# Miniprotein binders against BTB/POZ domain-containing protein 19 (BTBD19): the designs that were tried, part 4

Target 1, 291 residues: BTB/POZ domain-containing protein 19 (BTBD19), of Homo sapiens (Human) (c9jj37)
Amino acid sequence: MEPLGLVVHGKAEPFSAALRSLVNNPRYSDVCFVVGQERQEVFAHRCLLACRCNFFQRLLGTEPGPGVPSPVVLSTVPTEAFLAVLEFLYTNSVKLYRHSVLEVLTAAVEYGLEELRELCLQFVVKVLDVDLVCEALQVAVTFGLGQLQERCVAFIEAHSQEALRTRGFLELSAAALLPLLRSDKLCVDEAELVRAARSWARVGAAVLERPVAEVAAPVVKELRLALLAPAELSALEEQNRQEPLIPVEQIVEAWKCHALRRGDEARGAPCRRRRGTLPREHHRFLDLSFK
Short names: E, the ipSAE of ESMFold2; O, the ipSAE of OpenDDE; V2, 0.75 times the mean of E and O plus 0.25 times the DockQ between their complexes.

## First folded at step 27 (miniprotein; from R4 with R2V)

Design V2
Fold by OpenDDE base, look of step 28:
Structure V2 (fold): chain B 291 residues (1-291), chain A 81 residues (1-81)
Amino acid sequence: as target 1 above (291 residues)
Amino acid sequence: SVIVFIRIWAWKHSPERIIAWAWEMAREYAEEGYEIWIRIYGGSPDMLREILEALKELLEKAGLKVEVEIKDGTIYIEARE
């Protein structure tokens, strides 16, 4: 008779607490990381990292070289986020904070830590606010996190005016801004959205060292200029002469909508009202999606 | 071998600045005999190609063996002696 073995389980808490004590502990450590811009030394244990994460298994290799374990340099990873990753690897638990969760999420994606990624995603959604949402959207778009992207867009739709005034909004990539500008549910008027897009493009122009119009080119097509009144279009034209943002052809197409007293979505001039669109006299001639 | 891992967000800088910064960082560590891993996120396909080609050329000119991949809007570079 093969001896009948029974699997028994100890208490998880003491086990996790003991392993937590090894996080950033030089005792029994056989690897040192130099982390962040401040080049903080972080001590770890190769066997724990390698068994829990394929990225670290590859990074650390199988053979401890004969010498002092050469430091692994993670120069662009925030130390706090890396320590959170280690905590998770060692204990299967982590304390997440609003101010650092996106960096932990980024590290989780980067290192292929699927469970940590999921925990971060759940936490981000719970703590999402006006100051975090644009940065969360950027991360979502960058890593193809579709559910987070949808949640961020929906949040911005509900808090549009406040979100558009954040620093995070100004720091969005064109790829991250596009989903917002495509939304019919934005609670802002188109004139305000044009102003926000201009501010965004100005920041981008400085950062990318490119003209404002070039930075704006990927996204300006999503601006619904046909919703603007004639006086607002004229003002936009004058401003556009001083600081090019929008192609002249797109402004001309908006004028055609006024002249023809119809919206022509087929011609690439979206005339659908957004949730926040303020009523104007000519809107009575446009196919307004929101009754 | 010491490995250096470099992450760059592509939308925060011009392609020229990304190339220059990545190369400066890589060069410093390459001279010390480190293996260099570079990941660049969030650029357009054209921008990523431009950056990748330039960095590959610079790293190869420095005598490094370079492995490169673009996947899902991310540049992956591994360079070693």
Scores: ipSAE 0.544, ipTM 0.844, lowest interface PAE 0.9, mean pLDDT 90
Fold by ESMFold2, look of step 27:
Structure V2 (fold): chain B 291 residues (1-291), chain A 81 residues (1-81)
Amino acid sequence: as target 1 above (291 residues)
Amino acid sequence: SVIVFIRIWAWKHSPERIIAWAWEMAREYAEEGYEIWIRIYGGSPDMLREILEALKELLEKAGLKVEVEIKDGTIYIEARE
């Protein structure tokens, strides 16, 4: 028989409100953080952080020093995102906004806050749009968030033209771009995808201070050049001469498909159509599947 | 024993800029007695190795005990006195 006794509960809302009042409140505070580029001071309470979060338990240690200790510095997390994390730790709830949710998600992953991570993921999926999706994809790839990655890829597949024109697309890492270029479901023609990849590589070249061809090397093999018409391949060769992007051997393999009138199914996806592939006469030679 | 946590997105910067920025921040805070935690996310494998080797050498020459790891495309550095 279980021990006699009953757990009874007070109302959660007044309890949560009292704890929320301590977020960034110097009253009873025993730790100060300096966060973000502006070095904003944020006051916090070690017991709440440590009992709710192993990352903060490590970060803060077990004993505060006497006197006024130096603040803990979190160099790049935005203040708004850090305050959202504190709100969640203090009250087990948080208001999320589209403009900051990816930073809150990032912090949740970094700090090992599994439940907050899942709450942020649900919110990101709900508010996903063409202007957010590439940044969300980048976060998903950076932190290995498979569900978010799948949702972002599916969204981009459904809105391909718009998504590929965004600043977020141009700022993707090579690792984040690869899942897109591997997709048979993109609703863009290969000629346009080549142009998008060149634009992406130019932005990356400026950022990384490396040649365009070097930046593009990890991703260009995913471009399916055999799908391009001969005139398009010829134009690509001329552009490649002026600004190298694609190894000449890859272009040569596409010409071989035209000349030999055969696909290259044994080499993976180099001639497989995408949802957005526009018809060309030579496609009849590439062993295209019937509907 | 207070911590400075430095986060860098590697695909947004050249390796030279990452090394310089992380070193300057780490040096300033180490002089104030901070333990240094650095996480550098993303970038190519060769780029990450270049960054890690340079930062480890700089931090060790500054007299710090340095623990380093590359895991899942991320550099982890912890440096303490």
Scores: ipSAE 0.751, ipTM 0.922, lowest interface PAE 1.0, mean pLDDT 89

## First folded at step 28 (miniprotein; from R4 with R2T)

Design P2T
Fold by ESMFold2, fold request of step 30:
Structure P2T (fold): chain B 291 residues (1-291), chain A 81 residues (1-81)
Amino acid sequence: as target 1 above (291 residues)
Amino acid sequence: STIVFIRIWAWKHSPERIIAWAWEMAREYAEEGYEIWIRIYGGSPDMLREILEALKELLEKAGLKVEVEIKDGTIYIEARE
C-alpha cells in the first residue's frame, strides 16, 4: 500500500483569475479562432481547450501546424457566446446574461459541454418571458431538450395571446410549431389560431422562397377547423380562395363534421376543444360519439 | 488539417440557398487546405436528404473524401483531402 498523504489546496480565486486573464489573450496563445459573421479573431490555448472539451480535442488535433498556424473558422457562433464558452473552459465559471444565454446554450450543445449545457438550461428557465419563450422553444426542439421544451410549451399555454404575437413565434420552424398546435391548453380561440398560423406561414414563405400553402402543409392538419362556426368556415373558404393556406379537403372534412353532428377525432378533423376555445352552438354535438 | 466549422439552420433558408452557401464556403476553404465540417439543423427528412445528396456530390467532385450522416434531424458532413 502507498504511504498516506494529504491533499492541500491553494486559494481558488487567484488561480481562477490567472486563468481568466488568458481568455482571448495572445500571450502564450497557440491557436487563433475566427468567429461569427464579423470574423472576429479570438486567441486561445490548445492545452486548456483540449483537456476540457472533447469537441476541441478532436477539432484541434494533437499538434499545431508548422510556421504561422491558419486560424480555425467557426462561421456562425457569436463572439460573445464563444468568449463565454472559453471563460467556462478556463475557469469552470461564467456569467450568463438573458441576451446571450440561448447562443451559449447552443454552443454548449454543439461542443458537447454537458455541464455548461445544464447550467444554461437552469438559467434560461429562470429568465424565461413572453419575448424569449418562442426562441427558447426553437432551441429546445432543435436539440431535443425535452425538459426545456415542456417548460416553454407550458409558459406559452399560460400566455398564449401574447406569445403568438411575437416575432419569435413567426420565426419558429414547423417542427417547433407542431407541439403548440397540438396542445389542448392554448388560451386562444381556433379562429385566432388560424390567423396566427397564416401570419406564420407568410413569414416562412418569404424566408423559404416558397408558396404559403407549401410552408403551411406540415402543420395545417393540427388546426381544429370543426370548432369553427359555419359562418367562420365560410369566411375561411373565401380567404383560402384568395390566399391558399389549408387544403380544401380539410375544410370539407370540417363541413362534414357539422353535417353529421360528430366529434370523432379519428375521422381526420380534430374536434377537441382547447382551453381558449370560445363556445359555439354546434359544440354541443362535439361531446357526443357516433358509431 | 485546420478546420472550418459551418452551421446552418435549415428552417431559415431554402434548400437551394443552403446548398449554394455551404458549397461556396466549403470550396473556398478547401482550396486553402481546410478540412470542412458542416452541420445543418432542423429540416424535414426529404429536405435534408436533398441537401445532403447535393452537397456530397459537389464535395466529392471537388476531390474531397466525404463522410456524411443524418441523425436526429441534423446533417453532419466532414470533408477532407
Scores: ipSAE 0.757, ipTM 0.925, lowest interface PAE 1.0, mean pLDDT 89
Fold by ESMFold2, fold request of step 30:
Structure P2T (fold): chain B 291 residues (1-291), chain A 81 residues (1-81)
Amino acid sequence: as target 1 above (291 residues)
Amino acid sequence: STIVFIRIWAWKHSPERIIAWAWEMAREYAEEGYEIWIRIYGGSPDMLREILEALKELLEKAGLKVEVEIKDGTIYIEARE
């Protein structure tokens, strides 16, 4: 026989507002964080962090250290994103903004806050646009967020020419660029895609302090050179002499497709068209094997 | 010990710059008695191995007990006295 009792609930908003008043509030605080490159001080309350988040439980420990406490340093999280995390931990709610949501999502992943991560993912999808999508793709690839990755790739497929010209595209890692170059649904012609890849590799070369060809090596095999017309391959060869991007062997395989009037994706010279592939005379031969 | 948490995006810097930055931050905070947590995301396997080996050597030569892991393209380092 079970005892008679009911769970009853007070109004949620006044309870949440009371807890929100403690966010970054030194009153009753027992831990201070220094966050971001500006080293902004943020006051917090160990019990709220530790009971809501295993990452903070590990970070703070079960007992405060003896003596004067030193601040916990979180070197790169922006203050706005960290305050959003605290708001969520304290009140189980948070206001999200397009300008900061990717940093909040990053923090949610790093701190193991699965519900906040899912809420951020839903919000990112709603506010996705051409100027945000490449940065969102990078976050998705970095943290293995498959659903966000698929939505970003689909968005870029629908807005290919605009997306490939953004600063966010130029700043993608090789790992984030690969899903795009593998897509049959890009609405961009291969000649333009080769130019976009060179621009990307030039930015990466400056950042990584490595030759363009070395930066491009992880991705160049995904360029479908057999789709290029002979004049375009010849122009590519000239560009490649001045600034190496693509191994000569890959260009040779594309020339073999023209010379033999056949394609063969099994040899690593892919000839599958993309949605944006412009027609060329030789494309009628690419569906035939080398046999 | 109090924690300093250092995050680095590997595709945004050369391995040499990552090693130098992470080491400088770790050295400064270790001298203040901090435990050092480092996460380095997104590099190639060869790049991550180069960075890990260099940082582990530097941190151990500084007298720290170093625990390291590479998982899913990410370096995890925890260093303490």
Scores: ipSAE 0.752, ipTM 0.924, lowest interface PAE 1.0, mean pLDDT 90
Fold by OpenDDE base, fold request of step 30:
Structure P2T (fold): chain B 291 residues (1-291), chain A 81 residues (1-81)
Amino acid sequence: as target 1 above (291 residues)
Amino acid sequence: STIVFIRIWAWKHSPERIIAWAWEMAREYAEEGYEIWIRIYGGSPDMLREILEALKELLEKAGLKVEVEIKDGTIYIEARE
């Protein structure tokens, strides 16, 4: 008869509290991290990190030699996010904050902490607002977090005017901006999207040290210039001569749409209205199916 | 050997700046005997290739053994003596 063992459970709270007391505690610590630009020292325990995370198992390797161990350097990781990761690894719990959750999420993805990633994703969706959404979208696109990306796009569709005015919008990558510019559900007029794209491209030009038109090149194709009135196109053309943003060919194609009174879907200029598209006289000639 | 881990967001900087910064950091720590881990996120495929090739060359010229991978739009570099 195999001895019938019964699994019994102690109280989780005292257990987690005891382990929490070891977070950033030099007592019994056998590894020090130097974290972030401020080079903050963070003390940890190799066995706890290695047993919970393959990344740390690999990072920490085998037993430290007999000498004073050199610190592991996490040069570009925010200390707060790293401490949150440690809290989760030690206690299986973490306090998440709106201001740092995306950094914790980034760390969770980076370190392969799937459960922490899911907890962060759930939290981000709950605390999603106009100020956070573009940064969340960037993270989602960067790491292929499809559900978060969909949620962010949907949120921006509902709050388009406000979202496009955020700093986070200006800091988007081209890859993150593309899903937005492809959306038929954006609650903004095309003229406003052109302005927003210009502002975005200007910021990008400064950061990337490239011409505005070059920065804009991957995204400007998603601008539906055929939706603009002739006067708006003329104004855009003049502005574009002064500050190149959009290829001249794309403006010419928009003019052809006006002249031919046909949305040539065949030539790839989407004549579809967005949810926020303001009606113009020429739109009656565009087969603008709202899907 | 102790490790330095460097994360870089590629869309926040020019390729040239990314290369220069990553190399400067890597060199400093390599001279101290660190193994270098670099992850670069969010660049275009062409940009990532450019950065990867340049960093690989620089690290190899420094006498390091370099392992590199581009996966899912992310550069992974590990360099050691």
Scores: ipSAE 0.717, ipTM 0.907, lowest interface PAE 0.5, mean pLDDT 91
Fold by ESMFold2, fold request of step 30:
Structure P2T (fold): chain B 291 residues (1-291), chain A 81 residues (1-81)
Amino acid sequence: as target 1 above (291 residues)
Amino acid sequence: STIVFIRIWAWKHSPERIIAWAWEMAREYAEEGYEIWIRIYGGSPDMLREILEALKELLEKAGLKVEVEIKDGTIYIEARE
């Protein structure tokens, strides 16, 4: 039988402050990182990294080797985000900022830091705004962060026209754009959504060095052309002739809905309205089946 | 050996550019004795397989021992001597 013992605690603040003083401090440092495009040197301490993080345990190994070791290179993590990770590993706390939290979140996912990831997710949700939300959506889709993805989609649904005009929207991957185009809750009329998709595809075409139509192919079926009035379809047809975006077959299906005065119940998505759909006279007929 | 960790966002580049940039960085650091860790995020399954096959071949031809994996839309490559 063991004698009774009691765990006693010193003050947390001075202890945390002492460990914080070691972040990026060459004193006692036994590893140097070169981070980001600016190749910034960051000094760190192997024992703290390895005991707190399995990623660093694998990356650093058990021995520093003979002589003066070469720096570990982390090619794209920004210095600010990496320092935030170190602060968390050293002190179990970190100050998060709106301008850097997505990069800290990315690093937390990459390094397998589950608690930091969850703390960053909570913070991102609280600081979301129109200018951040598309980048946050991209991070969520890239790393499979379902809760963040749901929150970003909901935010964009509530602020649709503003969000779709941002640089972040234009830079989304096709995979990140798909959840938006599938949403019945977007507060954007389909004519404007087609224009947004074309703008998105143009930016992607320039960056990827591929034709606009090829960039748009993964997402273009989600555009609901049957919602457009005949004059709008005609204008789209002319634009499509000059700069192809949408397969002709999809435009033909929209014309068939007008000609037959009837939607296709097996293809209800092309006829379903969104929250922002502006009324047109032919919308009275879109819920009817063609047989 | 010391590690270089290379991250690439697949939706921001053509497969040809990704292969070329990852190979160029990997070659330069491997000549300096670094072990190469690469993560390439995003992209379609076909795109990722194309990139993985090309990079694995280039790294093995350079004399490196290569471990590769595709998991959840991400390529993981570790190459060492």
Scores: ipSAE 0.756, ipTM 0.921, lowest interface PAE 1.0, mean pLDDT 89
Fold by OpenDDE base, fold request of step 30:
Structure P2T (fold): chain B 291 residues (1-291), chain A 81 residues (1-81)
Amino acid sequence: as target 1 above (291 residues)
Amino acid sequence: STIVFIRIWAWKHSPERIIAWAWEMAREYAEEGYEIWIRIYGGSPDMLREILEALKELLEKAGLKVEVEIKDGTIYIEARE
């Protein structure tokens, strides 16, 4: 009879504390990382990384050749996020902060750390505010994090005016902005949404070195111009002549809605009100059914 | 071989700048004998194809063996001697 071994457990805290002391410690380290734009040196232990993460197993799988080991370079990873990843890998715990959690989440997704990803997602949802939500939405859309995307959209729907005025909103990709512009539950008027889209497109134009109209092209179709009054459409048309944002055909389609006194759902221009749509005289002729 | 890992957010730069920056960085590390891993996130399908084709050509002209994949709106590039 093989002796029935009993698994006994030591205290988890002293064990984790001892391993935490090895994070960024050159003692017994056999790998150095050069991390971020600042090229910060971070010391680690190959065996601990490789046993906990397949990404690091592949990254470190080559035996160090004879000589001074060349550092592994993580050129665009923030050092704080990488240190948080190491803390998790070494201790199975991590201290998350609001200011860095999205970078830790990004690293967790990138390295295939499913448990750390889930912990980050739970934390983001708990600390979500107006300043964080657009950046969280960007991460969610980029990595296909559907639940986080839904939570971010719902938060922006509840805090629409404040969210649209944030720096994070101006820095959204077109792909991240589209879910917002499709929402019937946005608590903003369409005139304000057009102004926000213009501001977003201006920032994007400068960053991408492309015309404002080209940057806006993927998203402007989601603007519900038929909700604007005739005077607002005329003002938009004049502004659009000076600074092209919206295709002329889309403005013409809004004018047709006014002339025909019907929202032609068949022509693809949604005439549906948003939650924040301010009432105008012509809205009585639009099919405004909240589906 | 030691690896350099490069993450690029495609929506923060023009395709031309992404190609130029990624190539400059890749070339520098390739000359030092690094294997190059590049991930590019968040571009349109057409933009990602343009970037991928340009980077592949540049890396191959430098004498590197290049493996490429586009999956779920992400470019994956691995280049080695």
Scores: ipSAE 0.713, ipTM 0.907, lowest interface PAE 0.5, mean pLDDT 91

Design P2T
Fold by OpenDDE base, look of step 28:
Structure P2T (fold): chain B 291 residues (1-291), chain A 81 residues (1-81)
Amino acid sequence: as target 1 above (291 residues)
Amino acid sequence: STIVFIRIWAWKHSPERIIAWAWEMAREYAEEGYEIWIRIYGGSPDMLREILEALKELLEKAGLKVEVEIKDGTIYIEARE
């Protein structure tokens, strides 16, 4: 008779606490990381990293070379985020903070830590606010995190005016801004959205070292200029002459909507009202989706 | 081999600046005998291709063996002696 073994479980807390004590501890450490712009030394244990994460298994290799292993350099990874990753790898737990969770999420995606990624995603959704949402949206779009993207868009729809005034909004990529500009549920008027898009494009122009109009080109088509009054269109044309943002053809198409007293979605000029669209006289002739 | 891992966000800089910065960092560590891992996230497919081709050329010109991939809007580069 093979001896019947019974699996028994110790307490998880003391076990995790003991392993936590090894996080960034040079004692018994056989690898050092140089992390972040400040080049902070972080000590770790190759066996723990390799058994918990394929990225580190590949990064550290199988054979410690005969010499003092030269430090692995993670030059662009924030130290706080890396320490959070280590805490998770060592203890299967992590303390997440609002100010660093997106960096931890990024590291989790980068290192293929699916469980940590999921924990970060859940935390982000719980702590989501006006100051975090645009950065969270950017991360979501960048890594194809569809559920987070949807949550961020929905949050911005509910807090549109405040979100559009954040620094995070100005730092969005075109790819991240597009989902917002496509939303019928934005609680802002189109004139305000045009102003926000201009501000966004100005920041992008400086950062990308490209003309404002070039930076704006991917997204300006989502601006619903047909919702603007004639006086607002004229003002936009004048501003556009001074600082090109929107192709003249798109402004002309908005004028055609006024002349024809109809919205023509088929011609690429969206005329659907947004939730925050302020009423104008000519809107009575447009197919307004929001009754 | 000692590895340097470099992450770059593509939407925060011009392609030219990304190439220049990535190359400067890579060159410094290559001279020290590091294996270089570069990940560049975000950007349009055309931008990523431009960056990848330029970095590949620079790294190969430096005498490194370069492996490259673009997957899901991310550039992956590994370069070693």
Scores: ipSAE 0.666, ipTM 0.886, lowest interface PAE 0.7, mean pLDDT 91

